# VH-VL binders against o60147: the designs that were tried, part 67

Target 1, 175 residues: o60147
Amino acid sequence: MLEKNKYLYIFRHIQTNQVLLSQGNVLKKTALFQLPYPLQKPVAPNGMRPAKLRKDHWVPLLKVEFPNESMFQSVFMQLLNYRKYRSVQPLTSDLLKLPIPVRRRKIMRQEVPNTIADLADILNKEKFPENSVRLQLSDKSDSEYADWPPSVQIDSEEIKLSRGFREKTTVDEAR

## First folded at step 19 (VH-VL)

Design om2
Fold by OpenDDE, last read:
Structure om2 (fold): chain C 175 residues (1-175), chain A 121 residues (1-121), chain B 109 residues (1-109)
Amino acid sequence: as target 1 above (175 residues)
Amino acid sequence: EVQLVESGGGVVQPGRSLRLSCAASGFTFTAYGMHWVRQAPGKGLEWVAVISWDGSSKYYADSVKGRFTISRDNSKNTLYLQMDSLRAEDTAVYYCAKDEGHKSGWYFDYWGQGTLVTVSS
Amino acid sequence: SSELTQDPAVSVALGQTVRITCQGDSLRSSSASWYQQKPGQAPVLVIYGSNNRPSGIPDRFSGSSSGNTASLTITGAQAEDEADYYCNSWDSSGNHLVVFGGGTKLTVL
């Protein structure tokens, strides 16, 4: 069980570029709790937590394989806290010049690079063994958003994109 | 000049509710997250809750989760703390504090003078 | 959850140097801030980002950090420095985003 639950998948929203973290390759409804609360009813503004999970709106951004579930859990929780941290950051002067909907959109656009950077920062601080963490990206260029520690091995192959879901590979099942 | 003024404190019985307010001035209120921090009599500081600039994100200390609700009205430059199901251990001076310093960590550059909440039978 | 610990009380002679230390795992990943609180008053920020002073804070106040520790140093303690001092940090791994130390009562002799 510990071996099977050692995979972090990060999904991005195809429109908003918001990010959801997932244990495993299938998004769960509970992942929506990662999104900001809707400010208006009955329809949440774009980028706010929707009532229903539309898996088809999310595509895998990256996959991280940890040595064990414990390491996964540690990093996962830290990532969530990093997100919380960023969500309450003060607005820059540039953002304040923009209408509120535009501000939100710009902030959301930074979630992907910020999340990648946060992941790298967390991993740098954790000081895991060399090449003990395997990272696969949907777009290899996304690796440039951060300096990765020696503990991270970046795969040469990109992950297969699948909306809201990444099918298990034979390799994944064997692990 | 930055000013934060808390109000709404008082004496309440356990299980009751109370709503605190914090009136902010002297800075761009809509640019910053706001915090509540409390201090029990003769005790240390305890972080209670934070709300983002637009109120879309809210986070709480475990000690108040499910009972307290942080909110804000940006049109009024006011921060709120709805406290439900109050307990004796919630007795404290409640401070509103301005969020700052995200480059090197969180800190509170400005504090109100606080409002006292006493929960007693 | 992360916890910050600090000595409950310290003393310093007038004009001498005192160091108040805070310890906790959160300090490994985030900078400490320090607050001064006098009786019946709200806390006042005296140090942020480990070693930055807000405007109006005397230069005798300084901060440092090492490993899982952060320290507030008062070089040349004055009578008015008698107060409670609290350290604060961000908790990236716990259930509390913000954590405070238990406070240190500084007595100036």
Scores: ipSAE 0.830, ipTM 0.910, lowest interface PAE 0.5, mean pLDDT 91
Fold by ESMFold2, look of step 20:
Structure om2 (fold): chain C 175 residues (1-175), chain A 121 residues (1-121), chain B 109 residues (1-109)
Amino acid sequence: as target 1 above (175 residues)
Amino acid sequence: EVQLVESGGGVVQPGRSLRLSCAASGFTFTAYGMHWVRQAPGKGLEWVAVISWDGSSKYYADSVKGRFTISRDNSKNTLYLQMDSLRAEDTAVYYCAKDEGHKSGWYFDYWGQGTLVTVSS
Amino acid sequence: SSELTQDPAVSVALGQTVRITCQGDSLRSSSASWYQQKPGQAPVLVIYGSNNRPSGIPDRFSGSSSGNTASLTITGAQAEDEADYYCNSWDSSGNHLVVFGGGTKLTVL
């Protein structure tokens, strides 16, 4: 079989700062299964899974280009597992002092920096070739959440689209 | 003194259900993720399930996924395991375990005494 | 493979040093924890974070890790150290958050 480049797309929620991972440049409804189960009486932003995917509520955070599908699948699975591992860790003492709604909101606000740090940790532990992984961010300052290995080339151009990762046609780009 | 006490084990026929309980005391139960771990007679330890501090995240071993449900009642300091569609291979001592937390691994510092579940025709 | 492999049995002469090993791909990302289980009893944590000893565990127990291998070392083995020993990790690459090794039966001769 022919080896093809593969892309990882990461979105954040505009209100809660929750993170969703995607293998396509448009989120599918099944991505919502990455979020915590609804509580008995959950309301956003209290760690609940929205009943419906609102694509206008999810904006690009970053995308990663991998040289092949095997590398993509490995990193994608590991990112999901890092998030599961974090989700079951005990609360810190400062979180225990907070009312539950405030506590959940604070936990959700950590998802962006935590996901970026986890991505970098995974890439530092993998033995990918130098400059083989291309990273593009919507906000280049977000790269400061982590130390990146030599395998990662950080694109100087930020993602400029208002919503989604959709690319322009060749005609639009050539203007 | 931290204590974890399992109950609800017994002898049941295949296809039946049981609910296990784990009563917790001596620590702030609501701060911790809680686990079920089982051990078939004469066999090794097998992780079964985990639940987050508020119950919003739950994960299961493949061997029990779709049949078992982990839950907790933080007002009663109690962890539960609902076991449906029981099979002979579910026969085991079931332990609850507390995860103290570690940056890159597991830290199960306290375990209950276990409760025996026997699934037999 | 997301499996943790342990030798099923190891022997040590009383007062001597023994190493119990645990090997698996998950250990590249996860520290190991080690549990002692005596017959008819619940497991007891003896090492966490690959090399940390909980309060109340004798200092003859120590742990180490390198690459995809973790080790539990008992120096000056005592009769009461005869037990089953399980290693444990999380698995960043597999379907399971929690993985136990198959266990090692330690016999003190």
Scores: ipSAE 0.820, ipTM 0.920, lowest interface PAE 0.5, mean pLDDT 87
Fold by OpenDDE, fold request of step 21:
Structure om2 (fold): chain C 175 residues (1-175), chain A 121 residues (1-121), chain B 109 residues (1-109)
Amino acid sequence: as target 1 above (175 residues)
Amino acid sequence: EVQLVESGGGVVQPGRSLRLSCAASGFTFTAYGMHWVRQAPGKGLEWVAVISWDGSSKYYADSVKGRFTISRDNSKNTLYLQMDSLRAEDTAVYYCAKDEGHKSGWYFDYWGQGTLVTVSS
Amino acid sequence: SSELTQDPAVSVALGQTVRITCQGDSLRSSSASWYQQKPGQAPVLVIYGSNNRPSGIPDRFSGSSSGNTASLTITGAQAEDEADYYCNSWDSSGNHLVVFGGGTKLTVL
C-alpha cells in the first residue's frame, strides 16, 4: 500500500480533454476540486466542475513513478499550483473575440500539453537523481510536449488500457 | 487610463460583515484576473485573494479562507470582496490590483488607492 | 517556503547606487516584481519579470535575479526615490500562491 503513494496518474476527460491529477490509479471524488467552479448548473462538458465523478469519462494520460512519497507530494502540489497560476492568466485578444463557451473549450484543449509541460518544468527545477523518475505515457508522442531532465526515464511501453479505461494489471492480462 | 477605485471601507465591530467594491475602467476588465491585497497600519503588503477573468476560479490566503469571498460582475466592471466574521487583525487598507504578465512573471501593474477597513470593538 | 525576505531598511547617498535584495525559494521558480510605496500612497510597480520597467519608470531602476534571490538596483538615487520597496513572486510550492517580501525602507541621504 505504501508503494501506491509514490505513483502519479494524470487522467484526461474523454470529451473535454480536461486533466485530473491522482495519487494512484483510482480517481477519488476529491479530484473534482481541481476543476473550476460551476457558475450555474453546467456539466463537465461545459468546462465546469460536475457534482459527481464519472470515472468512466476519464482515461489515463500518463503515469509517473517517484522514488518516494515525499517527492510525489512535492510535484503533485506544484502541478496543482501551476494549474491555479494558469487559470488566472490574462486572455489573449484572439480569445476575447470568441463567445465565452468557446473560450473555455479552447483553454481546456490546452490542458493536456500544458500539464505535460508543467510536469517537465517542475522536474527540471527539482533536479532529482538521474533516472529516478519513471514516466509512462498512453501516447509516446505526448512526451514531445516538453524537454525532460535526466532524472526522467521514459518507458518504452505505453500505458495499457483495459475495457472501461483502466490501466491493465497482471490480472487483466491473464483474462 | 487605467483606474481602479475601491469603496465600502469603514469601521465595524468584530464578527460583523463588510462588502468592498472595486470599480475598474480603462482596460478590458473581462480579460484579466483581479486581486485583493491588504496592508495593516504600519505593516507590509499581504495578498488576500484572486479571481479569474470569468470568476470560475477563486483562491484565497489562508488567513481569510472560509471568511472572505471574492467575486466579480463583468457587466459592471466591478470586483467585490465580501468579508464575513471580521477580526481585529483584518484591519487594513484594502487594495484591488490588476493581474498581469504571466508570461514574464507574476505582477500587478495597476493598483487602486485603497479603502480603509477598521475592525474595532 | 512561501516566504520572501528583505532587509527592513537601507540608506543611500544622493546620486549613489543602492541594491535591495529579496530572497526566497519561490524565486527559483518565478520571476520577481518590485513595488514602490510612498507614505499615504498605493504601491506602484517599478520592475517586473526580474528586469523589465513599466512605462513611466525611470531607467535608473533595474532588476536582476540569481538562484533564490532577486534584486532591485537604483543607479543614481534621487531624493524622490525615498520610499518603501516590496518584492513579490508567485509561489509554486506553497499554498499561498502570491508572496510579498516584508518591505525595505529606503532613505536617501
Scores: ipSAE 0.838, ipTM 0.914, lowest interface PAE 0.5, mean pLDDT 91
Fold by OpenDDE, look of step 20:
Structure om2 (fold): chain C 175 residues (1-175), chain A 121 residues (1-121), chain B 109 residues (1-109)
Amino acid sequence: as target 1 above (175 residues)
Amino acid sequence: EVQLVESGGGVVQPGRSLRLSCAASGFTFTAYGMHWVRQAPGKGLEWVAVISWDGSSKYYADSVKGRFTISRDNSKNTLYLQMDSLRAEDTAVYYCAKDEGHKSGWYFDYWGQGTLVTVSS
Amino acid sequence: SSELTQDPAVSVALGQTVRITCQGDSLRSSSASWYQQKPGQAPVLVIYGSNNRPSGIPDRFSGSSSGNTASLTITGAQAEDEADYYCNSWDSSGNHLVVFGGGTKLTVL
């Protein structure tokens, strides 16, 4: 159980590009509370908090392995705080010119790069030991959204995670 | 070699139940989600259900929700589809399909040969 | 739920190039996969992730995507390519996570 607690998984919604943080590779219902938008009908395609967690609606964005759970928890909480901070920031004039649905979509689309940038910023501030944090991305190009500190080792291999389910291991693929 | 072999199809009357099985081999069954996809005679493909690798998550198409139950036995490398309250429109070849992931989405890399379910009075 | 639309039928001369197109909103958010189905057979994956070929699929098969469209291209169509082709994507609308196109019957002349 301790091993699972040192892993941060970030998921994005397949339609809205909303981002959820997860301790471990299994999304929990409580993760939905990370979403700033109120519960509405119908669910996620309209850029709102879904009534129920559909794990299969979420694709992996990145995986971070920390040396221990304490480091994970620190970064995890800071990520949540960064998100909250952004949610209360004034909208840019460009965004305000857009209809609300379009605006929401645009904001949501920004969650992925923003979250990645947040992560990098947090890690830069934490000053963890060199190469102590392992980062894997579903798309390596996503790493370009931020400058990473020496504490972060970016894996050359992309993560292989199935819809918020368990990660496929190299051994699994070799069989 | 990956193999998916469906079984359990047949002719049933409306309102009856039928259980399909899909025997999987040639890959680590516990590593992948599994799907059921069906195809009515002369029609296109229709997604039916998905189950996660450990069976903890199950999702269904609206057309079968509440009537069909997807399950799996990882110890037997077998996928199941319990079909209750069958309707004429459920008549189809039922395929089991292996889930596979790509950075940009998911797809079905392997399909069984299918088993025919005919619902008729 | 989101729908994918395909032309029901297309024809191509032997050795020529044909493009089968799929259109739908789900393609804006998810990659397309393509499946070949010959009569009496199960579907076979021919393209995934918009333009990736599984092992064993000839290089004459390729995929592309743009906006809300995805396309399967067969460059140098062979007689054995005559089949039904289905596009597929993923959508979070309702409970129809997996979306298939209506299929395109390809005739090789």
Scores: ipSAE 0.457, ipTM 0.825, lowest interface PAE 1.7, mean pLDDT 89

Design om2
Fold by OpenDDE, last read:
Structure om2 (fold): chain C 175 residues (1-175), chain A 121 residues (1-121), chain B 109 residues (1-109)
Amino acid sequence: as target 1 above (175 residues)
Amino acid sequence: EVQLVESGGGVVQPGRSLRLSCAASGFTFTAYGMHWVRQAPGKGLEWVAVISWDGSSKYYADSVKGRFTISRDNSKNTLYLQMDSLRAEDTAVYYCAKDEGHKSGWYFDYWGQGTLVTVSS
Amino acid sequence: SSELTQDPAVSVALGQTVRITCQGDSLRSSSASWYQQKPGQAPVLVIYGSNNRPSGIPDRFSGSSSGNTASLTITGAQAEDEADYYCNSWDSSGNHLVVFGGGTKLTVL
């Protein structure tokens, strides 16, 4: 049985630059659990974990096509864990001088480049077959955040930026 | 001098709850993630949980997920571990450990002396 | 796999060199740290980031890494080095973010 290609979409929040990982081009409500939940106030404005998923607030950052489920799952899990690691990193002295909401905003602003870098790092370590992974970016310049391994084929076409979730294609429905 | 002092350990019956505390001093508590690590008698070290500097992120080992809750009060420089639905296998010395050095590797640079939790019928 | 393996026990003669090795897939993606634990005491960090020594740790302790392995080396073992040694790392692929080896009991002869 021929394995179907799997698609990882990474979305960014248009205001906070927080990122969500998605299997497929449709964000699920459960994706919000990827975001931190503040126990102590104040919360960064429009940030952290909203109560409701506003799909129109999220835009695709990049799309990764994997040839099989195993590769997809591996990378997906690792990306989540990388995020977890970053979330517990010590604050720099510069951040400590700032009010908590400002700290949080600054940290959030780094999520996009960090996520891209994480993806590249993960893929470099996985040593997948050459050109076995297809990467499409919303902004090609974002590829500069990391060195990509030979396993990654970068698409010359950029993802068209559109707010909200994209409709499932026939291929996506079959997944 | 960095100090971590655990408290709250004791003997409890299975199914009961216990709350551990870790009082931190000698460093900027609000800058660091904090961990709980436990060690069963005569056994090795087992990571239990971690909490981010502001408590917005919490992660657990599968063995305690859904039963334990890590938290912190930055105003008191105190780390907590709420342990619910305790089991015999939770019997261990529980250490609080300071997170450090993510860019240069992931490690715990300081540990408390631990507090013993014994779960027995 | 979220597992680190290390030999349960090793021995070294006084003044000699011993290497304790840790193996696991997590070591491919993250640096190892090492902890010394003496009976009745809390663990003490002795090596981090593969080969960094915290302040107060003797220079006879060193670390190395290769592939999916990490090693703690004690060059010129002293009597006080008799202890349990644990490796740990972060596992990017597992559900357990932090993993410890099973520990190695070092006996100094």
Scores: ipSAE 0.838, ipTM 0.912, lowest interface PAE 0.5, mean pLDDT 91
Fold by ESMFold2, fold request of step 21:
Structure om2 (fold): chain C 175 residues (1-175), chain A 121 residues (1-121), chain B 109 residues (1-109)
Amino acid sequence: as target 1 above (175 residues)
Amino acid sequence: EVQLVESGGGVVQPGRSLRLSCAASGFTFTAYGMHWVRQAPGKGLEWVAVISWDGSSKYYADSVKGRFTISRDNSKNTLYLQMDSLRAEDTAVYYCAKDEGHKSGWYFDYWGQGTLVTVSS
Amino acid sequence: SSELTQDPAVSVALGQTVRITCQGDSLRSSSASWYQQKPGQAPVLVIYGSNNRPSGIPDRFSGSSSGNTASLTITGAQAEDEADYYCNSWDSSGNHLVVFGGGTKLTVL
């Protein structure tokens, strides 16, 4: 039968460093539900769920190709659940020492390394064939946030796009 | 001494609303995610909801989603559960619980003594 | 699955060893915690992280896990150990963030 989606796309916010998970190479508005609900305060803290998706604020972080859709769906759901689990964990002592605006910024900046570590943790416990999961990063040094299982093949080329995840041909284009 | 004290339980008719409170003392309340867990008479424990340290992340059991709202007031060290559209199956003792945190599981180290909610006509 | 399964009841003779089990797919990715509840009382944590005992819990309580199964063991059961015991986990693969088992009533004979 015909192949279904087997790709995970992860975006990073250019200002807050928050992370959004997507099954499409372009973010949809429904991805915003992954962000925290706005607090009922005089001024909502930065990084809360906005009313509108600003696609120019979200850049590629990484892309993962799985062997099939079932494996993609499993990992995608687990990553979402890891994020929920982390969101309700107690603050560390070093976070408690920070003024609240600084604390929130530090928590948001942990999302990139935490998501990468969580992805690797999930993949290490899954029994995928060697080199069956292809990982491409916008910054290859980000792979250092985790130890990757033999199932993961890290692409030698970084994602060069400033928006989206569409790869361009490397030869001259003419119509 | 860590202490959690629930209040606001009572007898209400189906379709009505009730708000529970959980007063916290003896620890830095704003450092922790807080949970509601309920237990119907003669039944087991059922998780209800959780709220992050600043209230910006909230998650609910499917059985209460859309009807219950968890909230907190860190200036009063108080956790709340707003229960709307109550049903007979919501009859239970409601506990608040503190999660001390663990990398791969839950660690509910302190519980309140609970407050009884009875929904009957 | 998102459920944790426990036997409804278990008996042990005074001074003997008993094991209470908890089974579910969530335990493959989550550690277990165990709660003791006596009649009319709030739950009390006895094991966290599958095998760690909180301060103040007697040495006779221990925990273990393997695959999709977690166990609570009471070595040398005493009369005050008669209670309901609940296992608990999070579920990374489902829609339940916090999952409790149905509970096991321990009777000390």
Scores: ipSAE 0.824, ipTM 0.914, lowest interface PAE 0.5, mean pLDDT 88
Fold by ESMFold2, last read:
Structure om2 (fold): chain C 175 residues (1-175), chain A 121 residues (1-121), chain B 109 residues (1-109)
Amino acid sequence: as target 1 above (175 residues)
Amino acid sequence: EVQLVESGGGVVQPGRSLRLSCAASGFTFTAYGMHWVRQAPGKGLEWVAVISWDGSSKYYADSVKGRFTISRDNSKNTLYLQMDSLRAEDTAVYYCAKDEGHKSGWYFDYWGQGTLVTVSS
Amino acid sequence: SSELTQDPAVSVALGQTVRITCQGDSLRSSSASWYQQKPGQAPVLVIYGSNNRPSGIPDRFSGSSSGNTASLTITGAQAEDEADYYCNSWDSSGNHLVVFGGGTKLTVL
């Protein structure tokens, strides 16, 4: 009786550096609801929710394997709520000094470090067994955004996939 | 001197609409997420909705989802609550509140004095 | 759970110490804030971040948290402290971002 999903997948936008959280190793269109609603236009010129998912715009940031699906679901929901919480927080004085287009770009660039810090904060507050949560990053230096609890084992192998979290064999066996 | 002044309350029939306003002054309005909180007569505080600094993120209590719309006009330093399909249980004093922000949790450091909405036939 | 539970009423003798408690699972991941409300008035923030006093709040007000419980303590209660007190938190595990407790009526005898 294997649990269905115990993996969290996190994607980064190649241009804006915005973050999307996913239960699957490829993004579904419903993930776009995590992006802010467009204020004046149906498309999102400054990182607002686009009409269509462009899977070629989103690359792997990190993957987390949990001990079981229940722990995955708890952390996934909490991460979504941390992002909602941050989205309504006051602007810092540094952000207020910036012209609005620059401000929005800087806010979007904070999503990677903020999401990694939030993941670590959640994991530090949970009492998972030592080395029971496996973390794999596309860039191992990104682990420096947070202090990780003993429950987290950071994989020495970086994610080297160009799109999604596909294994090499699905692409290379065609060529 | 930070001030929040609600207006637009009144008596309306069930199923009708009402729009509340909250005029803000004495602080940089565009820097803050803004909240609506309500209190039914003789009852406790109930959070209603929040809107981000630029209006691109909005979240609602389950009791009002699909009926209420929070919005803001940063050029007028004004927060709005559009209340559609009103019900008797929406009868309350409606407060707007400013969240000063901190690492975790909420702190609503300034509140308006409220505007009363009464939904009755 | 997204519920914050408070006792409906608490009494204290003038000049004595009282503790008002607030309990809920959300407090494991959120600090608490506390609001004082007198009849016909808007709420006033008295504690944020579980244990910080805003400027202008008397030092007889203090706050603490442990596990899923937050407490507001008034040391040397004064007549003007008679009010309703609401705790508040963020809920990282639920569908509501903002949660208030049901309130505690403090009576100063």
Scores: ipSAE 0.816, ipTM 0.915, lowest interface PAE 0.5, mean pLDDT 88
Fold by OpenDDE, fold request of step 21:
Structure om2 (fold): chain C 175 residues (1-175), chain A 121 residues (1-121), chain B 109 residues (1-109)
Amino acid sequence: as target 1 above (175 residues)
Amino acid sequence: EVQLVESGGGVVQPGRSLRLSCAASGFTFTAYGMHWVRQAPGKGLEWVAVISWDGSSKYYADSVKGRFTISRDNSKNTLYLQMDSLRAEDTAVYYCAKDEGHKSGWYFDYWGQGTLVTVSS
Amino acid sequence: SSELTQDPAVSVALGQTVRITCQGDSLRSSSASWYQQKPGQAPVLVIYGSNNRPSGIPDRFSGSSSGNTASLTITGAQAEDEADYYCNSWDSSGNHLVVFGGGTKLTVL
């Protein structure tokens, strides 16, 4: 079993492309707090925080292995703050011409590349030791969203995770 | 001309509640996040809270988390700060400030005149 | 959480140059903004994005940054420049998204 404390998993929603950060490969209910608060009741609008976590709606985007938990925590916190910062940024004039639901969808479409770029930016600033951070992507092409520092070693193998949680095993593949 | 006008300040006892308002004009209110910043008498500026353009995201300073609630009514171009469980250390002039983003920075290009909140026994 | 530090008070002779410096880890990752506050008035933005001046701000005000520091420079200080000056930045590492320096009281002699 992988030591969860030094592993960052990032998941994307299969429909909205929203992103959730996770310590370890199992999404927790508390991860939903990363999503915007629902403005309408009783049902949260699409792209906002749902009442319940549907793990099957989330697929793995990438896995990052850090040398230790401290480094993980630092990067994790910064990623959250980057997201917060973006969430309050002024809307462009083009967005203002669109209905609110359309605005939100357009913003959500950029969450995946923005998150990847954020991660790279954070790691560039942290100046971790060379090849001390291991990055594994579900789609290797996603690595092109950013320039990675020497501290990051990109794994040639893509991650194979079940939706919302654990890595696939040979038993899972046989089913 | 951009204008921000705070109101709702006054004298309250500890443990009580107060609601501040900020009326905005002169810009597209729905395009911008809005902030509350406070300043205790004779002290420096302290960031309090921010709300996104549509109110879907709200963030608070640790000093007010769980006690203060930031909100907005875009139909009225008004920002609010609900202050519950007030403490003496909450005594300050409260400013509403317009958010503005830069590629590498975060700043407030416009401020209201402020409204004084005094929490005392 | 990150903090910004600045000297509580500085003085400058009329017509001379003064630099107010702000220091903090948040400045390594984000640009500083500066605010002028006169007694009984609201803060006014004087510099943003390290060295951008809003409309209406005199060109004697300028900004710079290096490492974990940012500076506001007034070249040719005027009497009306006497005020409190606050630096500000975005904190990517702390629990407070926005951080202010403690403020610097500038006296023009």
Scores: ipSAE 0.834, ipTM 0.909, lowest interface PAE 0.5, mean pLDDT 91

